# Designs tried in a protein design chat: VHH binders against Profilin-1 (pfn-1). Part 156

Target 1, 132 residues: Profilin-1 (pfn-1), of Caenorhabditis elegans (q9xw16)
Amino acid sequence: MSGWNAYIDTMTAAAPSIKRCAIVGAADGSVWARTEADNVFKASEEELKTFVALFNDVTQVPAKGADIEGVHYVVPRTEESLIFGKKENTGFFAVKTKSAVLIAVYEGPNEVAAQVRKAVESMQTYLNNAGY
Short names: E, the ipSAE of ESMFold2; O, the ipSAE of OpenDDE; V2, 0.75 times the mean of E and O plus 0.25 times the DockQ between their complexes.

## First folded at step 21 (VHH)

Design wk6 (from wf6 with I102L; framework vhh_6fv0_2; at its last look DockQ between E and O 0.92; V2 from the best seeds 0.80)
Fold by OpenDDE, look of step 21:
Structure wk6 (fold): chain B 132 residues (1-132), chain A 123 residues (1-123)
Amino acid sequence: as target 1 above (132 residues)
Amino acid sequence: QVQLQESGGGLVQPGGSLRLSCAASGFTFSTYDMYWVRQAPEKGLEWVSTISYTGSNTYYKDSVKGRFTVSRDNAKNTLYLQMNSLKPEDAAQYYCAKWYDLFTGSFGEFDYRGQGTQVTVSS
C-alpha cells in the first residue's frame, strides 16, 4: 500500500459521510489512492482524465456539470481550485493541489456537505504545504 | 447558540470502563458528523473518534480501536463514547465537537466544543 492510502483513511475519518474518495494526478487523472472494499471509487481512467482537465478552465464547468463514476452532477459554482457538485442528497467536492486532485463523493444534508468540504480543503492545505 | 455538554467522566482503575455522554443543543444534531477529542496533561489536543450523522460509519484513533465505541441517539441529541479497558494513557479531558481538523489538530474557525469531562485512570 502506498503512503497515499493513509491520506484516504484520514480523509474518511475526518468526514465519515464520504462514501468514496480518491487522490489522483492533476496532470492525467491517474489514481494514486482511493477507497477500497465496499466503498471502491469506481471512476474510469478516461473519466478521471476528463475530470481533472476541468480545472484548466473552471469557469465553464457550471454550464455543463461534471461526471464522476458515471453520475452527472450539477455544479452550482466553482473556484480556482475547487469544483463541487450536487445530485439530490449526494454530491462531491474536488480540490486541486500542486500536483493532485482530491475527490470526495458524499451523501447527506447540507451540514454534512460543509463538513466534507472542510475535510477535503484541510487535506488540500496539508498536501500543498508538503509540496504535493 | 450551539451548546455541547460532556459528562460521564471520573476516576477508574486501569482496565475499568466509563461511558461519556455529550448533550447537544442549538443546532440540528442529526445532520452533523460528530467528534470526540481529548487533551491529556501537558499534551496537545488529539482526535479520538468520529461518527457519521446517521451513526452508520465510525472511525477511531488506532490506540483506542477495539476498546472505545462511539454511538449516538439523534432523537435525544446525544453523543456517546463507551470506553472499555481503560489505560493510564487514556487519562485526559474529553470533548465532543461539531468539527475537528484531523490534519491540524484544531477546531477550525470556531471552537465548537463543550467544557469537557475529566477522565482519570489510576491504580
Scores: ipSAE 0.734, ipTM 0.873, lowest interface PAE 0.6, mean pLDDT 94
Fold by ESMFold2, look of step 21:
Structure wk6 (fold): chain B 132 residues (1-132), chain A 123 residues (1-123)
Amino acid sequence: as target 1 above (132 residues)
Amino acid sequence: QVQLQESGGGLVQPGGSLRLSCAASGFTFSTYDMYWVRQAPEKGLEWVSTISYTGSNTYYKDSVKGRFTVSRDNAKNTLYLQMNSLKPEDAAQYYCAKWYDLFTGSFGEFDYRGQGTQVTVSS
């Protein structure tokens, strides 16, 4: 298994209410690693290219929302390196590092969402400190 | 006031079994993912297992996979860890927690864990 697949394993173990997740290149949305098999992260390369480009100006994202895996999410607000979206009892957190975007799709109440955010941001910090 | 109280530790022979319990109060247990973490004397913290708030998703450190089973009873606000085929390497203080950061290996700023329960494996 690639080194990036180990990060997928760690993120799902860190926040077990994550249903699917991926690590993609920040420049082009290319998939470096993702959950597979019964929990395949299904976003296309074209969709991911569009998604990572949202980080070029996060201030415009709340007005239009975001699409992942063919699902449209409301984006209530953003931060410079964080986009999150909500749809019913599900949502996503996406964070940008120097080289990558980390995407986690989860299901659960606000308390679980906060745990998912902490896991994703901890990995963001870890990768940034490692130069990624 | 958040409270987590571990119990069920003790002395066991290699190959034996123990069932740990974690009684939760002071928060809505059923809306949190939960964590088991252990620490041997003068060693660092070691993640053991994680379980989602519904109990539907479980994850284990590789060295305990197949021997340990995490579960929860949300009606009783209780988290469990069934430990089978115990090895000397499993001897440690075991903690349940509302959060554990697998990337930093720490509980972080919030230390919502119990006092722990001691598991000793002697032969």
Scores: ipSAE 0.787, ipTM 0.896, lowest interface PAE 0.8, mean pLDDT 92
ESMFold2 (binder alone), look of step 21: mean pLDDT 86; pTM 0.868

Design wk7 (from wf6 with S106N; framework vhh_6fv0_2; at its last look DockQ between E and O 0.93; V2 from the best seeds 0.79)
Fold by OpenDDE, look of step 21:
Structure wk7 (fold): chain B 132 residues (1-132), chain A 123 residues (1-123)
Amino acid sequence: as target 1 above (132 residues)
Amino acid sequence: QVQLQESGGGLVQPGGSLRLSCAASGFTFSTYDMYWVRQAPEKGLEWVSTISYTGSNTYYKDSVKGRFTVSRDNAKNTLYLQMNSLKPEDAAQYYCAKWYDIFTGNFGEFDYRGQGTQVTVSS
Protein backbone atom coordinates (compact mmCIF):
# COMPACT_ATOMS: atom_id res chain seq x y z
CA MET B 1 0.00 0.00 0.00
CA SER B 2 1.10 3.52 -0.77
CA GLY B 3 2.36 5.83 1.91
CA TRP B 4 -0.43 8.17 0.89
CA ASN B 5 -2.94 5.80 2.45
CA ALA B 6 -1.67 6.89 5.83
CA TYR B 7 -2.84 10.40 5.09
CA ILE B 8 -6.27 9.09 4.20
CA ASP B 9 -6.43 7.36 7.55
CA THR B 10 -5.24 10.48 9.32
CA MET B 11 -7.91 12.65 7.71
CA THR B 12 -10.67 10.24 8.64
CA ALA B 13 -9.40 10.10 12.21
CA ALA B 14 -9.24 13.88 12.33
CA ALA B 15 -12.81 14.20 11.06
CA PRO B 16 -14.76 10.99 11.50
CA SER B 17 -17.81 12.39 9.72
CA ILE B 18 -15.85 12.09 6.50
CA LYS B 19 -17.44 9.27 4.56
CA ARG B 20 -14.98 9.07 1.71
CA CYS B 21 -11.86 10.92 0.74
CA ALA B 22 -9.13 10.92 -1.85
CA ILE B 23 -5.76 12.39 -2.61
CA VAL B 24 -5.30 13.02 -6.31
CA GLY B 25 -2.77 14.69 -8.55
CA ALA B 26 -3.50 18.35 -9.07
CA ALA B 27 -2.30 18.22 -12.67
CA ASP B 28 -4.30 15.29 -13.99
CA GLY B 29 -6.60 13.98 -11.27
CA SER B 30 -4.72 10.71 -10.94
CA VAL B 31 -5.58 8.89 -7.74
CA TRP B 32 -2.73 8.67 -5.24
CA ALA B 33 -4.86 7.30 -2.42
CA ARG B 34 -8.51 6.92 -1.49
CA THR B 35 -10.81 5.37 1.03
CA GLU B 36 -11.62 1.78 0.20
CA ALA B 37 -13.60 -1.18 1.47
CA ASP B 38 -17.01 -0.07 2.73
CA ASN B 39 -16.38 3.57 1.92
CA VAL B 40 -14.83 3.42 -1.51
CA PHE B 41 -14.25 6.77 -3.15
CA LYS B 42 -15.93 6.18 -6.50
CA ALA B 43 -15.04 9.15 -8.68
CA SER B 44 -13.83 8.15 -12.13
CA GLU B 45 -10.58 9.27 -13.67
CA GLU B 46 -12.42 11.41 -16.17
CA GLU B 47 -14.47 13.04 -13.46
CA LEU B 48 -11.41 13.75 -11.34
CA LYS B 49 -9.59 15.21 -14.31
CA THR B 50 -12.46 17.62 -14.77
CA PHE B 51 -12.69 18.32 -11.06
CA VAL B 52 -9.07 19.26 -10.46
CA ALA B 53 -9.25 21.58 -13.46
CA LEU B 54 -11.82 23.62 -11.56
CA PHE B 55 -8.96 25.05 -9.52
CA ASN B 56 -7.70 26.82 -12.63
CA ASP B 57 -10.54 29.29 -12.16
CA VAL B 58 -12.46 28.81 -8.94
CA THR B 59 -14.47 31.99 -9.46
CA GLN B 60 -16.64 30.25 -12.04
CA VAL B 61 -17.38 27.17 -9.97
CA PRO B 62 -20.22 28.59 -7.79
CA ALA B 63 -22.23 29.34 -10.92
CA LYS B 64 -22.07 25.83 -12.30
CA GLY B 65 -21.48 23.60 -9.26
CA ALA B 66 -19.23 20.58 -9.11
CA ASP B 67 -19.60 16.84 -9.65
CA ILE B 68 -18.03 14.16 -7.48
CA GLU B 69 -18.82 10.47 -7.69
CA GLY B 70 -21.63 11.21 -10.11
CA VAL B 71 -23.30 13.54 -7.64
CA HIS B 72 -23.87 17.18 -8.41
CA TYR B 73 -23.16 19.63 -5.61
CA VAL B 74 -23.94 23.29 -5.34
CA VAL B 75 -20.86 25.28 -4.49
CA PRO B 76 -21.56 27.98 -1.94
CA ARG B 77 -17.93 28.92 -1.46
CA THR B 78 -14.62 28.92 -3.23
CA GLU B 79 -11.22 30.23 -2.32
CA GLU B 80 -7.99 30.18 -4.26
CA SER B 81 -7.22 26.67 -3.07
CA LEU B 82 -10.58 25.53 -1.72
CA ILE B 83 -13.89 24.37 -3.16
CA PHE B 84 -16.84 23.71 -0.87
CA GLY B 85 -19.80 21.76 -2.19
CA LYS B 86 -23.08 20.98 -0.53
CA LYS B 87 -26.09 18.78 -1.14
CA GLU B 88 -28.72 18.28 1.53
CA ASN B 89 -27.00 16.81 4.58
CA THR B 90 -23.87 15.96 2.61
CA GLY B 91 -21.03 17.93 1.14
CA PHE B 92 -17.41 17.97 0.24
CA PHE B 93 -14.32 20.00 0.84
CA ALA B 94 -11.60 20.02 -1.75
CA VAL B 95 -8.32 21.75 -1.14
CA LYS B 96 -5.33 22.15 -3.37
CA THR B 97 -1.74 21.72 -2.28
CA LYS B 98 1.39 22.31 -4.32
CA SER B 99 0.93 19.08 -6.22
CA ALA B 100 -2.26 17.44 -4.98
CA VAL B 101 -5.95 17.91 -4.44
CA LEU B 102 -7.49 16.57 -1.25
CA ILE B 103 -11.17 15.68 -1.47
CA ALA B 104 -13.30 14.83 1.54
CA VAL B 105 -16.95 13.86 1.20
CA TYR B 106 -18.84 14.16 4.46
CA GLU B 107 -22.28 13.67 5.94
CA GLY B 108 -23.70 15.76 8.72
CA PRO B 109 -24.85 19.16 9.84
CA ASN B 110 -23.04 22.43 9.28
CA GLU B 111 -21.20 22.13 12.56
CA VAL B 112 -19.65 18.87 11.37
CA ALA B 113 -18.81 20.49 8.05
CA ALA B 114 -16.73 23.07 9.88
CA GLN B 115 -14.80 20.32 11.61
CA VAL B 116 -14.24 18.54 8.29
CA ARG B 117 -12.96 21.74 6.73
CA LYS B 118 -10.48 22.24 9.55
CA ALA B 119 -9.18 18.71 9.18
CA VAL B 120 -8.76 18.99 5.41
CA GLU B 121 -7.07 22.37 5.68
CA SER B 122 -4.76 21.04 8.36
CA MET B 123 -3.74 18.26 6.03
CA GLN B 124 -3.29 20.82 3.28
CA THR B 125 -0.91 22.81 5.45
CA TYR B 126 0.96 19.72 6.52
CA LEU B 127 1.48 18.51 2.95
CA ASN B 128 2.46 21.95 1.70
CA ASN B 129 5.11 22.18 4.39
CA ALA B 130 6.33 18.76 3.35
CA GLY B 131 6.69 19.95 -0.24
CA TYR B 132 3.63 18.28 -1.70
CA GLN A 1 -20.66 29.56 26.50
CA VAL A 2 -19.05 26.24 25.60
CA GLN A 3 -18.39 24.16 28.68
CA LEU A 4 -16.79 20.75 28.95
CA GLN A 5 -16.32 18.96 32.25
CA GLU A 6 -14.31 15.76 32.47
CA SER A 7 -14.65 13.29 35.32
CA GLY A 8 -13.95 9.69 36.23
CA GLY A 9 -10.21 9.82 36.62
CA GLY A 10 -8.37 8.27 39.52
CA LEU A 11 -5.62 5.97 40.69
CA VAL A 12 -5.56 2.42 39.39
CA GLN A 13 -3.09 -0.40 39.22
CA PRO A 14 -1.68 -1.61 35.94
CA GLY A 15 -4.28 -3.71 34.20
CA GLY A 16 -7.09 -1.81 35.86
CA SER A 17 -9.98 0.04 34.29
CA LEU A 18 -11.50 3.50 34.38
CA ARG A 19 -14.45 5.12 32.68
CA LEU A 20 -14.14 8.79 31.91
CA SER A 21 -17.09 11.06 31.28
CA CYS A 22 -17.34 14.47 29.66
CA ALA A 23 -20.39 16.62 30.30
CA ALA A 24 -20.99 19.12 27.53
CA SER A 25 -23.06 22.29 27.52
CA GLY A 26 -23.30 25.60 25.72
CA PHE A 27 -23.46 24.08 22.25
CA THR A 28 -25.41 21.48 20.30
CA PHE A 29 -23.41 18.47 21.39
CA SER A 30 -25.16 16.04 19.05
CA THR A 31 -23.95 17.94 15.97
CA TYR A 32 -20.23 17.79 16.72
CA ASP A 33 -17.56 15.18 16.39
CA MET A 34 -15.80 14.89 19.74
CA TYR A 35 -12.24 14.16 20.79
CA TRP A 36 -10.29 12.75 23.69
CA VAL A 37 -6.77 14.03 24.23
CA ARG A 38 -4.28 13.60 27.05
CA GLN A 39 -1.17 15.19 28.45
CA ALA A 40 1.35 13.23 30.46
CA PRO A 41 3.81 14.96 32.76
CA GLU A 42 6.53 16.78 30.84
CA LYS A 43 4.95 15.72 27.56
CA GLY A 44 2.84 17.52 25.01
CA LEU A 45 -0.80 17.02 24.28
CA GLU A 46 -1.57 13.93 22.27
CA TRP A 47 -4.65 12.69 20.50
CA VAL A 48 -6.33 9.64 21.97
CA SER A 49 -9.65 9.10 20.23
CA THR A 50 -12.30 10.64 18.00
CA ILE A 51 -15.98 9.83 17.61
CA SER A 52 -18.40 11.06 14.99
CA TYR A 53 -21.41 13.15 15.91
CA THR A 54 -23.73 10.14 15.62
CA GLY A 55 -21.27 7.76 17.24
CA SER A 56 -21.18 5.61 14.12
CA ASN A 57 -17.45 6.09 13.50
CA THR A 58 -14.70 5.81 16.07
CA TYR A 59 -10.95 6.18 15.77
CA TYR A 60 -8.10 5.55 18.17
CA LYS A 61 -4.45 6.18 18.72
CA ASP A 62 -2.59 2.98 17.89
CA SER A 63 -1.28 2.53 21.42
CA VAL A 64 -4.81 2.43 22.88
CA LYS A 65 -6.56 0.34 20.22
CA GLY A 66 -8.26 -2.68 21.68
CA ARG A 67 -8.09 -1.23 25.18
CA PHE A 68 -10.00 2.04 24.97
CA THR A 69 -13.54 2.55 23.73
CA VAL A 70 -15.07 5.91 22.98
CA SER A 71 -18.82 6.37 23.05
CA ARG A 72 -21.41 9.06 23.49
CA ASP A 73 -24.94 9.68 24.67
CA ASN A 74 -26.30 12.59 22.73
CA ALA A 75 -29.48 12.68 24.78
CA LYS A 76 -27.37 13.30 27.88
CA ASN A 77 -24.79 15.52 26.15
CA THR A 78 -22.11 13.21 27.48
CA LEU A 79 -18.94 11.74 25.98
CA TYR A 80 -17.34 8.60 27.42
CA LEU A 81 -14.00 6.86 27.34
CA GLN A 82 -13.82 3.33 28.67
CA MET A 83 -10.22 2.53 29.47
CA ASN A 84 -9.31 -1.10 30.06
CA SER A 85 -5.97 -2.81 30.62
CA LEU A 86 -4.45 0.45 31.71
CA LYS A 87 -0.69 0.85 31.50
CA PRO A 88 1.67 3.22 33.30
CA GLU A 89 2.19 5.10 30.03
CA ASP A 90 -1.53 5.90 30.00
CA ALA A 91 -1.13 8.11 33.04
CA ALA A 92 -2.06 11.65 32.07
CA GLN A 93 -4.51 14.46 32.39
CA TYR A 94 -7.37 13.55 30.05
CA TYR A 95 -9.41 16.18 28.22
CA CYS A 96 -12.44 16.10 26.01
CA ALA A 97 -12.59 18.58 23.16
CA LYS A 98 -15.04 19.91 20.62
CA TRP A 99 -12.20 19.92 18.13
CA TYR A 100 -8.56 18.97 18.09
CA ASP A 101 -5.97 19.24 15.36
CA ILE A 102 -4.24 15.89 15.39
CA PHE A 103 -1.64 17.25 12.98
CA THR A 104 -0.35 20.09 15.13
CA GLY A 105 -1.60 19.21 18.59
CA ASN A 106 -3.68 22.37 18.75
CA PHE A 107 -7.28 23.11 19.59
CA GLY A 108 -7.57 25.66 16.82
CA GLU A 109 -8.56 29.27 17.26
CA PHE A 110 -10.14 28.54 20.60
CA ASP A 111 -9.22 26.08 23.32
CA TYR A 112 -12.41 24.03 23.47
CA ARG A 113 -11.53 21.65 26.28
CA GLY A 114 -12.39 21.18 29.92
CA GLN A 115 -10.23 21.26 33.01
CA GLY A 116 -9.41 17.62 32.53
CA THR A 117 -9.43 14.59 34.78
CA GLN A 118 -6.30 12.96 36.17
CA VAL A 119 -5.54 9.32 35.43
CA THR A 120 -2.76 7.72 37.45
CA VAL A 121 -1.53 4.18 36.89
CA SER A 122 0.76 2.80 39.55
CA SER A 123 1.41 -0.48 41.30
Scores: ipSAE 0.743, ipTM 0.874, lowest interface PAE 0.7, mean pLDDT 94
Fold by ESMFold2, look of step 21:
Structure wk7 (fold): chain B 132 residues (1-132), chain A 123 residues (1-123)
Amino acid sequence: as target 1 above (132 residues)
Amino acid sequence: QVQLQESGGGLVQPGGSLRLSCAASGFTFSTYDMYWVRQAPEKGLEWVSTISYTGSNTYYKDSVKGRFTVSRDNAKNTLYLQMNSLKPEDAAQYYCAKWYDIFTGNFGEFDYRGQGTQVTVSS
């Protein structure tokens, strides 16, 4: 999956307030690529399997929140292929494509969150159009 | 109304330097990540550099790494691009933008960019 690392690099360049991100398989949460080095995306395979399954029924997610990297987030909104989680000045956006789930963890104000959302949704569209 | 005004372009010899500035108004500059993008004649848009809202994270197109430095002064609502060791292939109209979609190669729905400043590199 080393070719997927280029998408991680592009995502962080597209929204530089992303602190960590990953591309994981939609069916099983297997890690295709993630940020490494000082900002390793640390979610376990067990946690990721549970996380991607949230997309099977996103309407249930706001009531219980979501866990990523051992951190619990409040989920104020979902869409069929998008989950937004928030904790203090940090948050995540996760989007589902045909084959994958993209997860981006960021820190910053609401204006930055909106830019992160746009970057994640643009990559979602790009991957869907490419058949992923 | 969002306004971005680039300046600092001009004619320079290969190996020379230029410093571009982008004055921002009509929005809270310090809460937005910012982008530098360029376009040469008959070429598509090309992402150059991105900087986070605090200035702490910077990213560059591979061909300009080590030669260009993006920075910002949030107190002055100004974005900068220091361009060193300029090459003929760097000649382009340079834009600063509030958003640029690296995946599609476009400024997106609202095209929040300035009018640009021309950089010319020749003999």
Scores: ipSAE 0.738, ipTM 0.879, lowest interface PAE 1.0, mean pLDDT 92
ESMFold2 (binder alone), look of step 21: mean pLDDT 84; pTM 0.847

Design wk8 (from wf6 with Y100F; framework vhh_6fv0_2; at its last look DockQ between E and O 0.01; V2 from the best seeds 0.00; counts 0 for: pae O 3.9 > 2, placed apart)
Fold by ESMFold2, look of step 21:
Structure wk8 (fold): chain B 132 residues (1-132), chain A 123 residues (1-123)
Amino acid sequence: as target 1 above (132 residues)
Amino acid sequence: QVQLQESGGGLVQPGGSLRLSCAASGFTFSTYDMYWVRQAPEKGLEWVSTISYTGSNTYYKDSVKGRFTVSRDNAKNTLYLQMNSLKPEDAAQYYCAKWFDIFTGSFGEFDYRGQGTQVTVSS
């Protein structure tokens, strides 16, 4: 309920293997908040616009993968409001809420990936319940 | 089956120190981020600290920053919480956990925590 930066702080505390994350507008990819300073989430406005549009038809994403921060990820499977991208020991989870897309880039084994997914989905639920 | 055993609690004076330990078994400790959570009788579950699976990233509730230090020894399957400059408001049952949902203030679908260890801070 406070500023969007508080959600970034909570997300990183909830899943400490998240390296970078952001909350962006679902319609246009505009950055509402992101990790800053030593862990700046670096994605262009144009890249984010393309990225959030993937949620318009998630069934097409596994065939082509996804790009974020200039990195290409394989997308093995998707769910209606969730895209999981993987590249070696790193990956991302992205979830769509009513108004936003949450993006978390992590590094670690599959067990850590599962913890990151739980944190991202919990925040998704929280924001949806708050009307976002 | 997942087992977590906390120890190291006790009675201390304000300003004192305690070191909590959490012995882990039944899972591959070194591949999980880990959590410290506490509960006082008049308060719900309260997140205290998280540590990444390598130990390289640590996070703390604001009220304990600079006083508490979380660490882990993956070779010994043990999680630690060094608590310095203890205050009366730190008195609680302390749990280590394999997961804690900071957004809901709960352990969620899986309640993988230990029995807890009591920290009491008296005048």
Scores: ipSAE 0.766, ipTM 0.891, lowest interface PAE 1.0, mean pLDDT 92
Fold by OpenDDE, look of step 21:
Structure wk8 (fold): chain B 132 residues (1-132), chain A 123 residues (1-123)
Amino acid sequence: as target 1 above (132 residues)
Amino acid sequence: QVQLQESGGGLVQPGGSLRLSCAASGFTFSTYDMYWVRQAPEKGLEWVSTISYTGSNTYYKDSVKGRFTVSRDNAKNTLYLQMNSLKPEDAAQYYCAKWFDIFTGSFGEFDYRGQGTQVTVSS
């Protein structure tokens, strides 16, 4: 979907530390759009299927962490529609909308996390208001 | 300087209870999610529980759900772990650890923990 690519670009541009993004179906992890070119989002659909299922019970996620693109992240914090993962100087924010999961993988110092969160939550709000 | 000091460990019989405390200083305690972790002999460090910086969200390892309760008093800079119905497999050195809260815009590694407090469960 070409329209979803624009949202990928918007999220990627929102913070310099954001390296890769994906928009996937909340029900099955199907890829609607993802970062391409120099920084391709490489998670498989099988992995994404498992990942989006984490939102069925976020309370269990800190205990086991989360895998994205073959990388295992510690998950220090979850909310009803948010999963935060961290590994060294990398991390991800994943937020759930009505029908999608938005994922942003970032790289940088700890201080960049707030900006990354803001970027994905802004998109979350926008898509929710749009009915997605 | 960041300091965490655990206390409250001891020897209890199976089915017994302990209440661990963690005194925090040297940082803004109320802005950090806090963690309990434990390490049994010849085992690696394992996660036990997390409590959000406001205390509004709590998470537990499956094996301790319904038995352990994490809480905090931000006014006293203290983290707690109430452990009920203790089992032999709960025996370990228990540590409290901190992590920056995402809402403050600052994150750290799982970098700070105290010296721990020993929990022993035996008949």
Scores: ipSAE 0.026, ipTM 0.297, lowest interface PAE 3.9, mean pLDDT 89
ESMFold2 (binder alone), look of step 21: mean pLDDT 86; pTM 0.867

Design wk9 (from wj8 with S112Y; framework vhh_6fv0_2; at its last look DockQ between E and O 0.89; V2 from the best seeds 0.85)
Fold by OpenDDE, look of step 21:
Structure wk9 (fold): chain B 132 residues (1-132), chain A 123 residues (1-123)
Amino acid sequence: as target 1 above (132 residues)
Amino acid sequence: QVQLQESGGGLVQPGGSLRLSCAASGFTFSTYDMYWVRQAPEKGLEWVSTISYTGSNTYYKDSVKGRFTVSRDNAKNTLYLQMNSLKPEDAAQYYCAKWYDIFTGSFGEMGYRGQGTQVTVSS
């Protein structure tokens, strides 16, 4: 296991309604770590490359939405380092750190989504403080 | 008003068992992931376990894996922690919460922990 797998484990433990998650390079979308086995994160390299590029100009993302794992999500709004989307009872939170993008796909109501967001943002802060 | 009330703590010998309960009210319990956290004397808060809102996913601190089991009854608005093979190092005040930040070791504004229930493990 790479050192980044530990962060995947921590993220899923922090918000157990996360179904799949990944840590990818902010520059190119390369996968550093991801959930595996029954919860394998399935986004393609091309998709992730496109996704992380959204952070270059987040202002346009709400107009067009975002795709993760072949699923199209509506993006209600964005922040400078945060993109989140919704589809029915599912959604995702993606946050950008200095060098990475953390992506968490979850299932559940809005209350759960709030918890997932907190987990992802907490990890974002932690990694930023660590220089990543 | 959000309320969480832990119970089931007590004094047990090493190797003994306890079953903690957390009665929730003042919020829609069934729509929240829930957390167990403990604090031993003169130690900081320590994450113990999390469970998804449906109960389908559970996670544990490494030191309690295989010994502790988290579960929930959404119809009763109750969270449980079955603790088997208890060790002296498990002695702590145990709290349930709507949120716990594993990275910072804090409940934050979403935590709303109860008064806790005391677990003592001694021969």
Scores: ipSAE 0.914, ipTM 0.951, lowest interface PAE 0.5, mean pLDDT 96
Fold by ESMFold2, look of step 21:
Structure wk9 (fold): chain B 132 residues (1-132), chain A 123 residues (1-123)
Amino acid sequence: as target 1 above (132 residues)
Amino acid sequence: QVQLQESGGGLVQPGGSLRLSCAASGFTFSTYDMYWVRQAPEKGLEWVSTISYTGSNTYYKDSVKGRFTVSRDNAKNTLYLQMNSLKPEDAAQYYCAKWYDIFTGSFGEMGYRGQGTQVTVSS
């Protein structure tokens, strides 16, 4: 498996409680790769365009929340390149690299969420170091 | 005090089978995804398998797919790795871990893993 799909496979292996994930273009939300088949990441292009634009000013996101796959998440905290959204026992971590936004939707307790965050941050670092 | 204790390793002929166990204590086992990692002599750490906290999702390094099966029993706080069709390349010290970073190839700062159990595959 070459290309961006291999990164999707590595992310799910690194944090197996990720239910769906995607790599999208930071400028326009275009889908470079996503989980497929039984676990299709279902966000529309318009939704993704709106979502990646949140990184233009992450300080405003906690007041607004964030929508992905038609689900509204509370955003309790952001960092310059990271948005964490939560709804019930599910959530997402999204991180921005130079060229992309990585989105991982997970299910599980806070201990699992911490493992998912570490996995997405490690991939963020890897892609940034590779020039993406 | 987080403790992980691997067992079940041993000497086996090529094509043989072993079942590794990992007994967990000192933390809430059922709320963590878990990892199997191995290290052959004079080599770095190598990710083998990952299992979600419920056991519902499992992932494997390509070279072990179809031969190894990871499972867990949350009632017994135990992680398992069934290894079938063993090959000389599988010989290593096997660790179970509460975290492993595939991108950095390390257990991280905390190093929450056991002492390991040795798997030897004779020719």
Scores: ipSAE 0.763, ipTM 0.889, lowest interface PAE 0.9, mean pLDDT 91
ESMFold2 (binder alone), look of step 21: mean pLDDT 83; pTM 0.838

